# Designs tried in a protein design chat: VHH binders against PH domain-containing protein DDB_G0287875. Part 5

Target 1, 92 residues: PH domain-containing protein DDB_G0287875, of Dictyostelium discoideum (Social amoeba) (q1zxe2r132to223)
Amino acid sequence: SKGKSGWLLRKRPGRYDKLYSVSKADKYLRLYENEDTDNDPLYELSLENSIIELKQDLHLQLTLGNSERYIFTHESESEIVSWAQELQATMN
Short names: E, the ipSAE of ESMFold2; O, the ipSAE of ESMFold2 at other seeds; V2, 0.75 times the mean of E and O plus 0.25 times the DockQ between their complexes.

## First folded at step 1 (VHH)

Design e07 (framework vhh_surovatamig_d1)
Fold by ESMFold2-Fast, scan of step 1:
Structure e07 (fold): chain B 92 residues (1-92), chain A 120 residues (1-120)
Amino acid sequence: as target 1 above (92 residues)
Amino acid sequence: EVQLVESGGGLVQPGGSLRLSCAASGFTFSRYWMSWVRQAPGKGLEWVATIKQDGSEKDYVDSVKGRFTISRDNAKKSLYLQMNSLRAEDTAVYYCAAEYDILTGYEDYRGQGTLVTVSS
């Protein structure tokens, strides 16, 4: 995988958190408070043994190997589709 | 029928405190994540705080951290927001909202709101 970075909206009950997201060839998705990736990420999600599903409402469901779930979306359909493809390519 | 009824809003001076309550009926309250969201005059909805089904996890928007506290009482089917050190920028209609399972696409429920006005 070539890697990808950009903003994602993480769905939480009653809200969306805007997180700067970075996927690299090391098979982690890292989520940052803002574009300053020299800071520590808020979350480091191992993509090994994970499952990616893009739902009909354009929410991307990431189920980690430990069964934790993260839901992401984006205002742009092409961007959330691109993220789903990148994360799937990274874990394969 | 699902009902969420907010109360406790009112006029308060900057630096003052208010406690908002939300009474829930028509659904299994203890299985829902609960949130407070607000809408200032002429603005969009802004999420304020969320609490997990069992009360173990709480999150807040940055502007209210350290000032607001969300809590719930599952036996009484009630949600609360303790608001301290209120600012003019906190003026809004406050709504409680319920969400069961974001992964299965269960719809949010939201009440009719209670008005909080912070002014001198």
Scores: ipSAE 0.013, ipTM 0.188, lowest interface PAE 8.1, mean pLDDT 85

Design e08 (framework vhh_surovatamig_d1)
Fold by ESMFold2-Fast, scan of step 1:
Order: structure tokens, then sequence, then C-alpha cells
Structure e08 (fold): chain B 92 residues (1-92), chain A 120 residues (1-120)
């Protein structure tokens, strides 16, 4: 994969968090408070052995390990589809 | 079930060294920022050191900078704290801790702890 960066909405109980998201060749999805990626990421999610599912409601579910799950969406259908494809390619 | 098991504590003289280890299981270790936190007798919890999930970002409390080194081995699902130039004030139970949220030093899991005693 070529890598991807952009905003994603992370679903939390009762809310969505807007996170600047970066996928690189090192198989981590990094989530930042804003576009300044020289700052520390808020999360670094290993894509190794992960499962990616894009649901009909355009919510992308990223499952890490045996029970940890992250849910992302985007206002743009083409963007969330692009993210699903990029993360799947990065896992492989 | 999330488990964190610390080891490596013991009695050491001032100026000595110890290496603490934490074995993680029951979750995707490589996806979590991890910390070492300590509690001295009769005191509250004090954060000591943090390492990000990939190991790229590391931070320490000022009192241990230059003396302690935090590291991780994601393949072995292990967290380490190399403690050099130990001082009496470093005497505490040391806990391996998993970060609950990215923007907080709130921890959702801690191990049982390992006792470090620095005395003559």
Amino acid sequence: as target 1 above (92 residues)
Amino acid sequence: EVQLVESGGGLVQPGGSLRLSCAASGFTFSSYSMSWVRQAPGKGLEWVATISSSGSYIDYVDSVKGRFTISRDNAKKSLYLQMNSLRAEDTAVYYCARHEYWDSRGFDYRGQGTLVTVSS
C-alpha cells in the first residue's frame, strides 16, 4: 500500500471523536489530535493480525486482538471505502 | 482476560541497578501505550515512564530521566524498565499499566506489582 492520511470520525459511546489518521507501510494506523503529525499520536494501532469490516452503515470496524474494537466513519462514502481498502492492503 | 505480570524487583543498595519486566496477555499488546507507575509506602501512585505502542514516543518523570530506560518487545508481549543509579527515593511497588485513553494517564489495567527496595 501507498499509505493514506486524512480525517476520520471514531465512534465512542454517545459521541464521535474527530482524529487525523495516518496509515504507513509499517502496519500501524496512527491517530492524531490534528494535522500536525510531528506531534505525538494519540493512538498507534497495530494492523498485524487485525480484521477489517466495512458495514452497510459505512462504519469501518477494526478488530485488534481477541476483543478490542475501533469503529470509524466519514461523511464521504468514497473516503471511508478508500480507508477500508488502504487498511486491508496494509495488513496484507 | 487482560493480564499484566511484573517481575524483577528486589533489594538493592543505593547506586545499584535492577531490570523490571512485565509479561502481557489477553489483549493486542502492540496496540497499546504502556506505562510504569509506582507507589512508595504511604504515598499515592506516581507515573514514572510511558512508551507508545510502536516504541517511537517515550517520556519520563523528571526525577528518573537519565537513570531509567523504558523499552518494549512487541513480539514477546513484554515491557521493561531498566533502573540505574537507584536512590532511596525510588523505593516503591512498581506496576505495569495499560493506558485506558490516549489523552489521559488513566489506566484500565495494572499488574500485581513488584517491590523495589533501595537501602543500605
Scores: ipSAE 0.000, ipTM 0.156, lowest interface PAE 15.9, mean pLDDT 85

Design e09 (framework vhh_surovatamig_d1; at its last look DockQ between E and O 0.08; V2 from the best seeds 0.00; counts 0 for: pae O 9.1 > 2, grease 25.6 > 24.2, placed apart)
Fold by ESMFold2-Fast, scan of step 1:
Structure e09 (fold): chain B 92 residues (1-92), chain A 121 residues (1-121)
Amino acid sequence: as target 1 above (92 residues)
Amino acid sequence: EVQLVESGGGLVQPGGSLRLSCAASGFTFSTYWMSWVRQAPGKGLEWVATINQDGSEKDYVDSVKGRFTISRDNAKKSLYLQMNSLRAEDTAVYYCAKEPLYYDFWSGDYRGQGTLVTVSS
């Protein structure tokens, strides 16, 4: 996978959190508080044995190998579709 | 087996205070982000507050900022919510939850049984 970085909205009960998201060839999705990726990420999500599903409402559901689920969206349909494609490519 | 046990709820008058506690077991508490989530009677789930692994980062829903304080004690495997200046709209069952938080929250092993907070005169 060529990698991707950009903002994603993470769905939580009653709100969305804006997280700067980075996917690299090492099969991790890393979520940062802001664009300064020299800081430690808030979350490091292993994509090994993960499942990606883009739902009809443009929410991307990431189910990790440990069965933990993260739900993301974006204001731009093309951007969330691009994220779904990139994460799938990274897992392959 | 993941277990989360909440306590500290009760009946309190508007303007009063309560401290909620959550005792965690069955997982490495210190490595997880922890949250408080509430459900008011007849309403959906509302996220209230989150705290990171070491307590250096905290976030709150706007309606409780300045009134509620989330904290944790990793040695005791405990999560806390100090609630001050309570309002009638804070009446809810409060749940301790470990990250990640799902919208299918009710189907998961990510929350405790809850503790009821009633703010009424």
Scores: ipSAE 0.097, ipTM 0.506, lowest interface PAE 5.2, mean pLDDT 87
Fold by ESMFold2, look of step 2:
Parts: structure tokens; sequence; C-alpha cells
Structure e09 (fold): chain B 92 residues (1-92), chain A 121 residues (1-121)
């Protein structure tokens, strides 16, 4: 895993929220309000024992070891596929 | 086991106010974003408002901006919705929800049983 940063859309009932997402290949996914990562992240998600599924509708479902579930997508198919690959790689 | 208990609903005239409360247990309340969602009779769920962990960020659906205020008290594990200038279209069952919302592919929604708000003359 080489790390990845970029905007992701996080699915909510009836809406998507845009979050600046950062993987540093340290088994965490950090979600920020904006690109200024010097601020504290809104969420710091441990990928330990997580399950990552890219669904046919191109929604990336992340189930954490504590059973919390997060759903992401992107306007670009290649971007959400790349994120799925990055998150799978950081867990190896 | 996550538990969310909503209260404060009732019958109110147009232009009136209500304050909804949500008591949370079974999770570390202060580390989660929290939301209010509502369901009008015969309709699907509609997102209303969201608040981050320390209350420094709040967001609302356009139809309630300037009328509703979301707030939280982490010491009391409580979420609130102050609803002013109520309109008939605000009539719904209001639910408190823990983020992430488990809406689509999960066996259940992490929301309470709801509190009914009826705005009618």
Amino acid sequence: as target 1 above (92 residues)
Amino acid sequence: EVQLVESGGGLVQPGGSLRLSCAASGFTFSTYWMSWVRQAPGKGLEWVATINQDGSEKDYVDSVKGRFTISRDNAKKSLYLQMNSLRAEDTAVYYCAKEPLYYDFWSGDYRGQGTLVTVSS
C-alpha cells in the first residue's frame, strides 16, 4: 500500500457528505472536513479486522472490527475502485 | 447494545415550538456524529440535521434552516432539536440516529423508536 488521499462521498439516508479521506498505510482511514489535515480528523477509523466490499453499484462498504459500517462512493468509477484497492492493501 | 430514546413530541399549532430530546446509551456518545431524521406519514426517511462530536459543526436540510437548531450535551449523553416556527409540513415521526447510519445494507437502523410531532390547527 502506498497511501492515498482524496475526496470521497459518504452515504447518509437521502444525501452524501463530501469528506477528505486519507490513508497513510498505517491501517487507519482518516476522514477530514477539508484538505487541511493539520486539523483533527472528524473520524479516525481503525481498519484492524475490517471487511471491505466494493458492491456492483460502486458503493464501497467498510465494516470495521467493532462492527461499525461506513459506505462511500465517488463520481469517478476509477477513483472508488482505487480506494477499494488501497484499503485492501493497507490491511495486508 | 445501542439504545436511543426520543422524547418531546406532541401536538402544536403552526408557528409554535417544540424541543426534542434523545437519551443515548450503549456506545461512547461523545465520539460519534449524531443526526435527526424524520418520516412523514406514508413517506420515506428524510435527513433533518447533523452535529459533529463537540458541536462545532452543524448542518440542516434547507427546509428547516433558520427554524431548527441541533445541539448536544456529551456529559448527559443527550441530543436535542429545538424546533421553532413549526409548519404543517414538519409533521412527522422524528428519530435520533447514531452515525454511521446503517440504512441500506444493514439488518437495522441505529435509531430510536421515534417521537411524533403533529403540527395542526
Scores: ipSAE 0.011, ipTM 0.258, lowest interface PAE 8.8, mean pLDDT 83
Fold by ESMFold2 at other seeds, look of step 2:
Structure e09 (fold): chain B 92 residues (1-92), chain A 121 residues (1-121)
Amino acid sequence: as target 1 above (92 residues)
Amino acid sequence: EVQLVESGGGLVQPGGSLRLSCAASGFTFSTYWMSWVRQAPGKGLEWVATINQDGSEKDYVDSVKGRFTISRDNAKKSLYLQMNSLRAEDTAVYYCAKEPLYYDFWSGDYRGQGTLVTVSS
């Protein structure tokens, strides 16, 4: 895993939230309100024992070890595929 | 080919209840968020409710909160909408929708043909 940062859309019922997402290859995915990562993230998700699934509709489903689920997407297919690969690599 | 078939609509008096069903085929139902949308006579489509893959997250348009409940049964590949305390303004064709990519669940490419609900006395 080389780390990755960028905007992702997090799926909520009836909407998407735009979150600045950061992977630093430390088995966490951190989600921020904006690009100012000196602030605390809105979410700090542990990837230990998580499951990463890229669905045919280009939604990336992250199921954490505690069974919480987070759904992400991006307008670019290559970008969401890259995120799936990054999170899988970070998890392993 | 994706198929969504709605049923359970009909004529009902104000204050009554109906339960809508949607039978899904041609895709892996359990991996998609699902929605109900409706179209009143002469109006555009209105989002009504959405449910995530395992039903742990649900959301509703304000006008139906407390009256409608969305649910799903992944083993039966079915989506449901329990509608209580129905009002005349709930009269519409109700569509089951496979939640489309991004936030565009209004797309006709990912919805069924609809079931008519008429609330009148």
Scores: ipSAE 0.012, ipTM 0.211, lowest interface PAE 9.1, mean pLDDT 83
ESMFold2 (binder alone), look of step 2: mean pLDDT 83; pTM 0.847

Design e10 (framework vhh_surovatamig_d1)
Fold by ESMFold2-Fast, scan of step 1:
Structure e10 (fold): chain B 92 residues (1-92), chain A 121 residues (1-121)
Amino acid sequence: as target 1 above (92 residues)
Amino acid sequence: EVQLVESGGGLVQPGGSLRLSCAASGFTFSSYWMSWVRQAPGKGLEWVATISSDGSSTDYVDSVKGRFTISRDNAKKSLYLQMNSLRAEDTAVYYCARVEYSYDEGYFDYRGQGTLVTVSS
């Protein structure tokens, strides 16, 4: 897993939040307010014991080991598919 | 059969407080994120607050931040909304809602019958 960085849309009730997302070999997904990753991330998600599921409507469901769920999408189909593959690779 | 039954609504004066409760049955309550949504007279549904399955994460619509608190008791299969500093614009029917990822059905797949909250002097 080389890692991946880019924008993701996080689905919330009634809205989408745009978060700059960073996946590295340390098995964390970090979500930032913007592209300035020198700032602290808003969320630091352990991928250990996580489950990733890409739904038919191209929403990526991430269930963390603590049962918290994060739902992501992207305007580009190729990008959300790439994120699903990268996160799955990072977990293993 | 999924059932959600709300209670605790009533008439309260501006600045007052109410605590809403929701009793869940027919599904594994501890496995689902839960929300409160409301509908003011003549308006559409508005999302109010969400809580994660284990209670560790919460989120609120901006107009209620600092005034409302969502909580849950997984052992009792119950969801709560503590409403403080109530305003006339909080007048609505409040619904307990199960958060389900279903694109065709929207974000909430089940709602209860609702409980009416009227903020008036």
Scores: ipSAE 0.013, ipTM 0.200, lowest interface PAE 8.4, mean pLDDT 85

Design e11 (framework vhh_surovatamig_d1)
Fold by ESMFold2-Fast, scan of step 1:
Structure e11 (fold): chain B 92 residues (1-92), chain A 120 residues (1-120)
Amino acid sequence: as target 1 above (92 residues)
Amino acid sequence: EVQLVESGGGLVQPGGSLRLSCAASGFTFSDYYMSWVRQAPGKGLEWVATISGSGRSTDYVDSVKGRFTISRDNAKKSLYLQMNSLRAEDTAVYYCATEWDYGDYLPDYRGQGTLVTVSS
């Protein structure tokens, strides 16, 4: 499947919003501290059995197979829509 | 297993300074964002400052901006909080935290905390 990389802001309940350098390859979404992907990711999220929803307020909600939830946004509407499409395409 | 041990708290007068330290072990420290979080008497947890794994990015709550500085030494696996111009409102137990410590779906890896009392 097609890959995608860029920055996403993660909405964290009860915590500060946090920027991640994000890389999507095959069935994995990896969140990094910065653009150097030679470092280990902070999170390596399997997209298998996940639910991807782009909400009306442009919050991208990712529910993993283990029921963990991640909420992302981007200052650019076209970018968050592009991310939603890339992640949804991974669902076969 | 993740372990975090805070130190450096104490009693200080308004306008004074303190430097908090946190010794981390059990994970690849340089790959993780680290935070300082505090709990004032009778209040909930409040995020104070966050630093990226590389140390290039930092964030602070408005009430401490310009007074507190978060830093790290990845070779020593240590996190620091330099606190200047302390105010009575800064009185709290201060905790060193990874991102995991305060996530809804992750275990609590918070340390024991260190008490900071700002009082005349």
Scores: ipSAE 0.006, ipTM 0.156, lowest interface PAE 9.6, mean pLDDT 81

Design e12 (framework vhh_surovatamig_d1)
Fold by ESMFold2-Fast, scan of step 1:
Structure e12 (fold): chain B 92 residues (1-92), chain A 119 residues (1-119)
Amino acid sequence: as target 1 above (92 residues)
Amino acid sequence: EVQLVESGGGLVQPGGSLRLSCAASGFTFSSYAMSWVRQAPGKGLEWVATIKQDGSEKDYVDSVKGRFTISRDNAKKSLYLQMNSLRAEDTAVYYCARYRDTWYEFDPRGQGTLVTVSS
C-alpha cells in the first residue's frame, strides 16, 4: 500500500466525471475536483468493509461498507489495474 | 415483463412547469435506482437525473440543477420529474429507465413522453 494519486474517470449516468483521486495509508479514497488537494475533497470514501472488483471491460467497481457504489475507469489499462491493486492493498 | 410507461409531457412556454410520471410494472420497483433520460431532436440520449432505491440520494445533470426535482413513490411504483423554469433546450422525448448495480447501464426504457418548450 504505497499510496497513489492521479486522475480517474468516475462513471455516472450518461457521462464520466474526471476526478483527481488520492489513496493514502489511512484507508480513505479521496476524490478532488482538480489537482489542488489543499481544497476539500468532493468525496471522502472510507474503504473499511469495502469490496473492489475490476470488471472485464476495465471498469473498477468500489462498493463501500454502506453499500454505496462508485465505478471508475481510465484510458490506460495499466493505470486502472494499478488503482485496483492499490485500493485492494489498503483494505484489511 | 418489465414495463415502464411515461406520461405528463406537452407543450409549454419558456419559464413554465411540467410534472412527468413513470408507472413501473413487472419488477420489484423498490429494489432499483431509477433514472430519467432524454433525447432532443437529432441528438443522442442524455442522462437527466437518478434517484436511489430508497430516495436518499439524488443526482442531476448540471444544466437542470435547481430547476428539476426527481422523486419516487415505492408504494405506488411510480417515478416523477418536476420540471420548473423550462427552457427551449429542454425540448426532448423523456424516458424513465432502470439503473443496474453490477455494471452501470440503463435497462429497457419506456416509450417516452414528449416535452416541447416554445413560445
Scores: ipSAE 0.000, ipTM 0.153, lowest interface PAE 11.5, mean pLDDT 84

Design e13 (framework vhh_surovatamig_d1)
Fold by ESMFold2-Fast, scan of step 1:
Structure e13 (fold): chain B 92 residues (1-92), chain A 120 residues (1-120)
Amino acid sequence: as target 1 above (92 residues)
Amino acid sequence: EVQLVESGGGLVQPGGSLRLSCAASGFSFSDYAMSWVRQAPGKGLEWVATISGSGGETDYVDSVKGRFTISRDNAKKSLYLQMNSLRAEDTAVYYCARKYFYGRDYFDYRGQGTLVTVSS
């Protein structure tokens, strides 16, 4: 699990939120308002006991251990696939 | 069933303006990024502009930046393209298209199109 950072689009009812996303070896996915990671993240998502599914429509569904769900996509197919692989590698 | 119906095309002189509309039905309009795509006579499809589901993000092909504005009205389930400073090179059939996912080149549905002719 080498870690990964970059933009992701988070699907919400009626919108996509553009979030600067950072995955590191500590098994958290952190989502920031912009590239300034010195600011506090908007979300810190524990990947422990999480499930990740990349759907055929290239939306990545992350289900956290508490059953909360986050849905992500990206304009680049290779990039969303790379995110799915990185998050899966970081979990168990 | 997904339906997209374009309108607003016509004949306009170089330097003129047109506003295209697209009426959407059969899906949750606000959940999808939408695009305008065009096809000039004898040429392939060219992506023109995209707007996110919320309307908060827009993107344009370089040749139309500063001239075209994409917008949407989620309450009316409508997509718009305001076209200013039109050039002969903008002559094309314009289609509204639903994105399969966010990005420039992937569409799962498009309408029947509306013809825009820029000529003196």
Scores: ipSAE 0.000, ipTM 0.125, lowest interface PAE 12.5, mean pLDDT 84

Design e14 (framework vhh_surovatamig_d1)
Fold by ESMFold2-Fast, scan of step 1:
Structure e14 (fold): chain B 92 residues (1-92), chain A 120 residues (1-120)
Amino acid sequence: as target 1 above (92 residues)
Amino acid sequence: EVQLVESGGGLVQPGGSLRLSCAASGFTFSSYWMSWVRQAPGKGLEWVATITGSGGSTDYVDSVKGRFTISRDNAKKSLYLQMNSLRAEDTAVYYCARDFGYEYSDLDYRGQGTLVTVSS
């Protein structure tokens, strides 16, 4: 997979949704506080042994190898589908 | 302290226009993506529009594309939402929002909001 950068909205049960600047490189998905990705990411998610599922409502569910779950959306259907494909390609 | 202060809401008839403003302080405004989000009576929060820190890219929820324009003035530390062709379903409290990290309350990333009512 080539890698991908952009933004994703994270759904947080019981809390406000949160927007992240997101970069996927190699086997890592990195979430940044703002668009300045030269700073350290808030989250560095290893995609090894993860499960990536795009649900019918266009929520992208990422389950990490440690069983932590992240749910992402994007207002553009083509973008969330593109993110799902990029993350799924890393698993194969 | 991060502060966001919205203004510009009001009562308008369908087809009317309003311009919302948000004055930001307490952070490096140009480094943050900024969004407008709204909450209609009895509903949850709905994302409306986002603009990158540089202003080079924008994105919108489908229902407002072609009607709303998000913009920013980094020198003035201000965010704007130009709303044209307003519809009854646009009635909501509008908030400006930014990301600021997990050590802070989610409520701290937005202001009080400004009420937009579209009715005859």
Scores: ipSAE 0.000, ipTM 0.202, lowest interface PAE 11.9, mean pLDDT 81

## First folded at step 2 (VHH; framework vhh_surovatamig_d1)

Design e06_27D (from e06 with T57D; at its last look DockQ between E and O 0.85; V2 from the best seeds 0.00; counts 0 for: pae E 3.8 > 2)
Fold by ESMFold2 at other seeds, look of step 4:
Structure e06_27D (fold): chain B 92 residues (1-92), chain A 121 residues (1-121)
Amino acid sequence: as target 1 above (92 residues)
Amino acid sequence: EVQLVESGGGLVQPGGSLRLSCAASGFTFSSYEMSWVRQAPGKGLEWVATISSSGSDIDYVDSVKGRFTISRDNAKKSLYLQMNSLRAEDTAVYYCARWDLYGEYDAFDIRGQGTLVTVSS
């Protein structure tokens, strides 16, 4: 895949955290506090052996190979769909 | 049958400490994100802390940050809450819960009777 970057909302108990998200060919999804990706990411999520599921309520569930689950959404339906497609393509 | 059994509560003075335990059975404990939630007398449920299935991602409500520590032992199917510097407002029944069940992101699956923590002079 060609990669993708942009803001996502990550679901936490009782809130959403806004994270600048970057996917590249190295099969990691990196989550940053802001667009300054020269800083260390808050999270580096290995996409190896992961599962992507876009729910009807437009929440994207990422289940990593270690069984950790991350839930994302976006205000734009087309954007969250695009993220689901990008992450699936990165895994292949 | 899914069971969650809380223990370790009691009466303690302000500034004291308690360690809560939760024994899990009847499900694959290591596959679930786990939470502590509490309910003060006459109040609604308040989320306290959550720990991911591997233990690598931890979050707390602001009012307990720096005072409470959530942990888990997947081999023993146990969840823990170390509570230090206790305050009167921490008085509540504490429940162990599974979090982020299918399609219900803020739903907590509470199965036990809870353990009462009373912080008073």
Scores: ipSAE 0.246, ipTM 0.606, lowest interface PAE 3.7, mean pLDDT 88
Fold by ESMFold2, look of step 2:
Structure e06_27D (fold): chain B 92 residues (1-92), chain A 121 residues (1-121)
Amino acid sequence: as target 1 above (92 residues)
Amino acid sequence: EVQLVESGGGLVQPGGSLRLSCAASGFTFSSYEMSWVRQAPGKGLEWVATISSSGSDIDYVDSVKGRFTISRDNAKKSLYLQMNSLRAEDTAVYYCARWDLYGEYDAFDIRGQGTLVTVSS
């Protein structure tokens, strides 16, 4: 994995939150309020023992080792597929 | 059998406080994201708050932000809603629920009878 950065939509009850998402191939997914990654991330998710599933409706479901779920999507099919590939690669 | 039993509702004056409880049984409580939803008289269901399985990620509808606090105790298989600064518009039947089963986003798994909160002078 060579890393990846970009906007993702995170599904919440009744809405989507736009988060700037960063993978540095270190088995973490970091989610920021905006592109200024010098600020602390809103979330720093360990991908260790996680499960990644790209669903037919193009939502990417990330289940962490502690059973917490994060659900993402994107307007571009190719972009969400690329994120699924990146996150799987960084875990390997 | 999956059970969710709400309690703690009652009649309270505006500005008052109530603490709701939800007792869970018949499933692994600590593995589920949990929500409070409410139904005002003559209205549909409104999502109020959600708390992640570990309790580390919490979200509220804007109208209750700063007034309500969701919490959970996984050892006691219990979900709570502390409601402060109550207003007439908070009058509703409150339900606890499991959120988003089987990928049906914005779906709530409600099993209990709810607990009535009435805010009236």
Scores: ipSAE 0.294, ipTM 0.646, lowest interface PAE 3.3, mean pLDDT 89
ESMFold2 (binder alone), look of step 2: mean pLDDT 84; pTM 0.845
ESMFold2 at other seeds, look of step 2: ipSAE 0.167; ipTM 0.534
ESMFold2, look of step 4: ipSAE 0.244; ipTM 0.603
ESMFold2 (binder alone), look of step 4: mean pLDDT 83; pTM 0.841

Design e06_27Y (from e06 with T57Y; at its last look DockQ between E and O 0.79; V2 from the best seeds 0.00; counts 0 for: pae E 6.0 > 2, grease 26.3 > 24.2)
Fold by ESMFold2, look of step 2:
Structure e06_27Y (fold): chain B 92 residues (1-92), chain A 121 residues (1-121)
Amino acid sequence: as target 1 above (92 residues)
Amino acid sequence: EVQLVESGGGLVQPGGSLRLSCAASGFTFSSYEMSWVRQAPGKGLEWVATISSSGSYIDYVDSVKGRFTISRDNAKKSLYLQMNSLRAEDTAVYYCARWDLYGEYDAFDIRGQGTLVTVSS
């Protein structure tokens, strides 16, 4: 995997939070408040021993090794599919 | 049967404190992100706070930040809300809710009667 960055919509009850998401070869998905990634990320999600599932409604479910679950989507179907492929490739 | 039972509400003066509890049963509590939501008289539901299934990530609505603390004890299947510096606008019925990460609709699953918090002089 060569990494990927871009906006994702994180599903919350009754809303979505827009987070700038960065995946790198170190097997972390980092979620930032905005595109200024020189700041600390809001979340650093370890992909080690994680499960990545693209649901039928095009929501991407990430289950971390510590059992925490995160649900993402995107307005573009091709973009969320691309994220699913990127994160699966990072785990392989 | 899935049950959520709220307790700890009461009448308190402005500036006072209350600790709410939610006892969960009939589901794997440790697998669910949990929230507190509230409903003031004649109003709709308002999200108050959320805690992830492991307790690692917590978020609050701005109006309660610094005054309320959400916590959970997965071994006791319990969710808590410590409410400090209470204000009249905090008067509401408080419900605990689970977020069904596998459901398509109605992300807040409210099953209990709630617990009434009244903040009045």
Scores: ipSAE 0.055, ipTM 0.431, lowest interface PAE 6.0, mean pLDDT 86
Fold by ESMFold2 at other seeds, look of step 2:
Structure e06_27Y (fold): chain B 92 residues (1-92), chain A 121 residues (1-121)
Amino acid sequence: as target 1 above (92 residues)
Amino acid sequence: EVQLVESGGGLVQPGGSLRLSCAASGFTFSSYEMSWVRQAPGKGLEWVATISSSGSYIDYVDSVKGRFTISRDNAKKSLYLQMNSLRAEDTAVYYCARWDLYGEYDAFDIRGQGTLVTVSS
């Protein structure tokens, strides 16, 4: 896996937060407020022992090793599928 | 049977404090992200605060940041909201809610009667 970056919609009750998402070979998913990744990420999620599941409604559920769950989606079906593949590959 | 029982509401003056509690039963409380939502008289539901299942992530609506603190005790199956510096705009019925990550993603799961907070001079 070469890594991936791009916008994701993080599902919250009653809304979506648009987060600039960066995955690299260090097995973290970092979520930023915008594309200026020189700023600190809002979230730094360890993918160690995580589980990823792409749901039938094209919501991607990431369950971290500490049991916390994050749900993402995207306007593009191919993009959310690509993110599922990237996160699974990075986790390995 | 899933139950959520809110308590701790009351009448306070502006600038006062209240601590709300929610007792949960009938589900694995530690597996759920929990929220407080409120409904002001004549208005719809407003999300107030959320705490992740482990307690490691917390978020608030902007209007309550710095004044309210959400917390949980997974051993006691309890959710809390410490409300400081209360304002008239905080007057509402407050509900404990779980976000049903296994059902409809857009809906809060509200089961209790709520607890009334009235902020009035």
Scores: ipSAE 0.104, ipTM 0.452, lowest interface PAE 5.8, mean pLDDT 87
ESMFold2 (binder alone), look of step 2: mean pLDDT 84; pTM 0.851

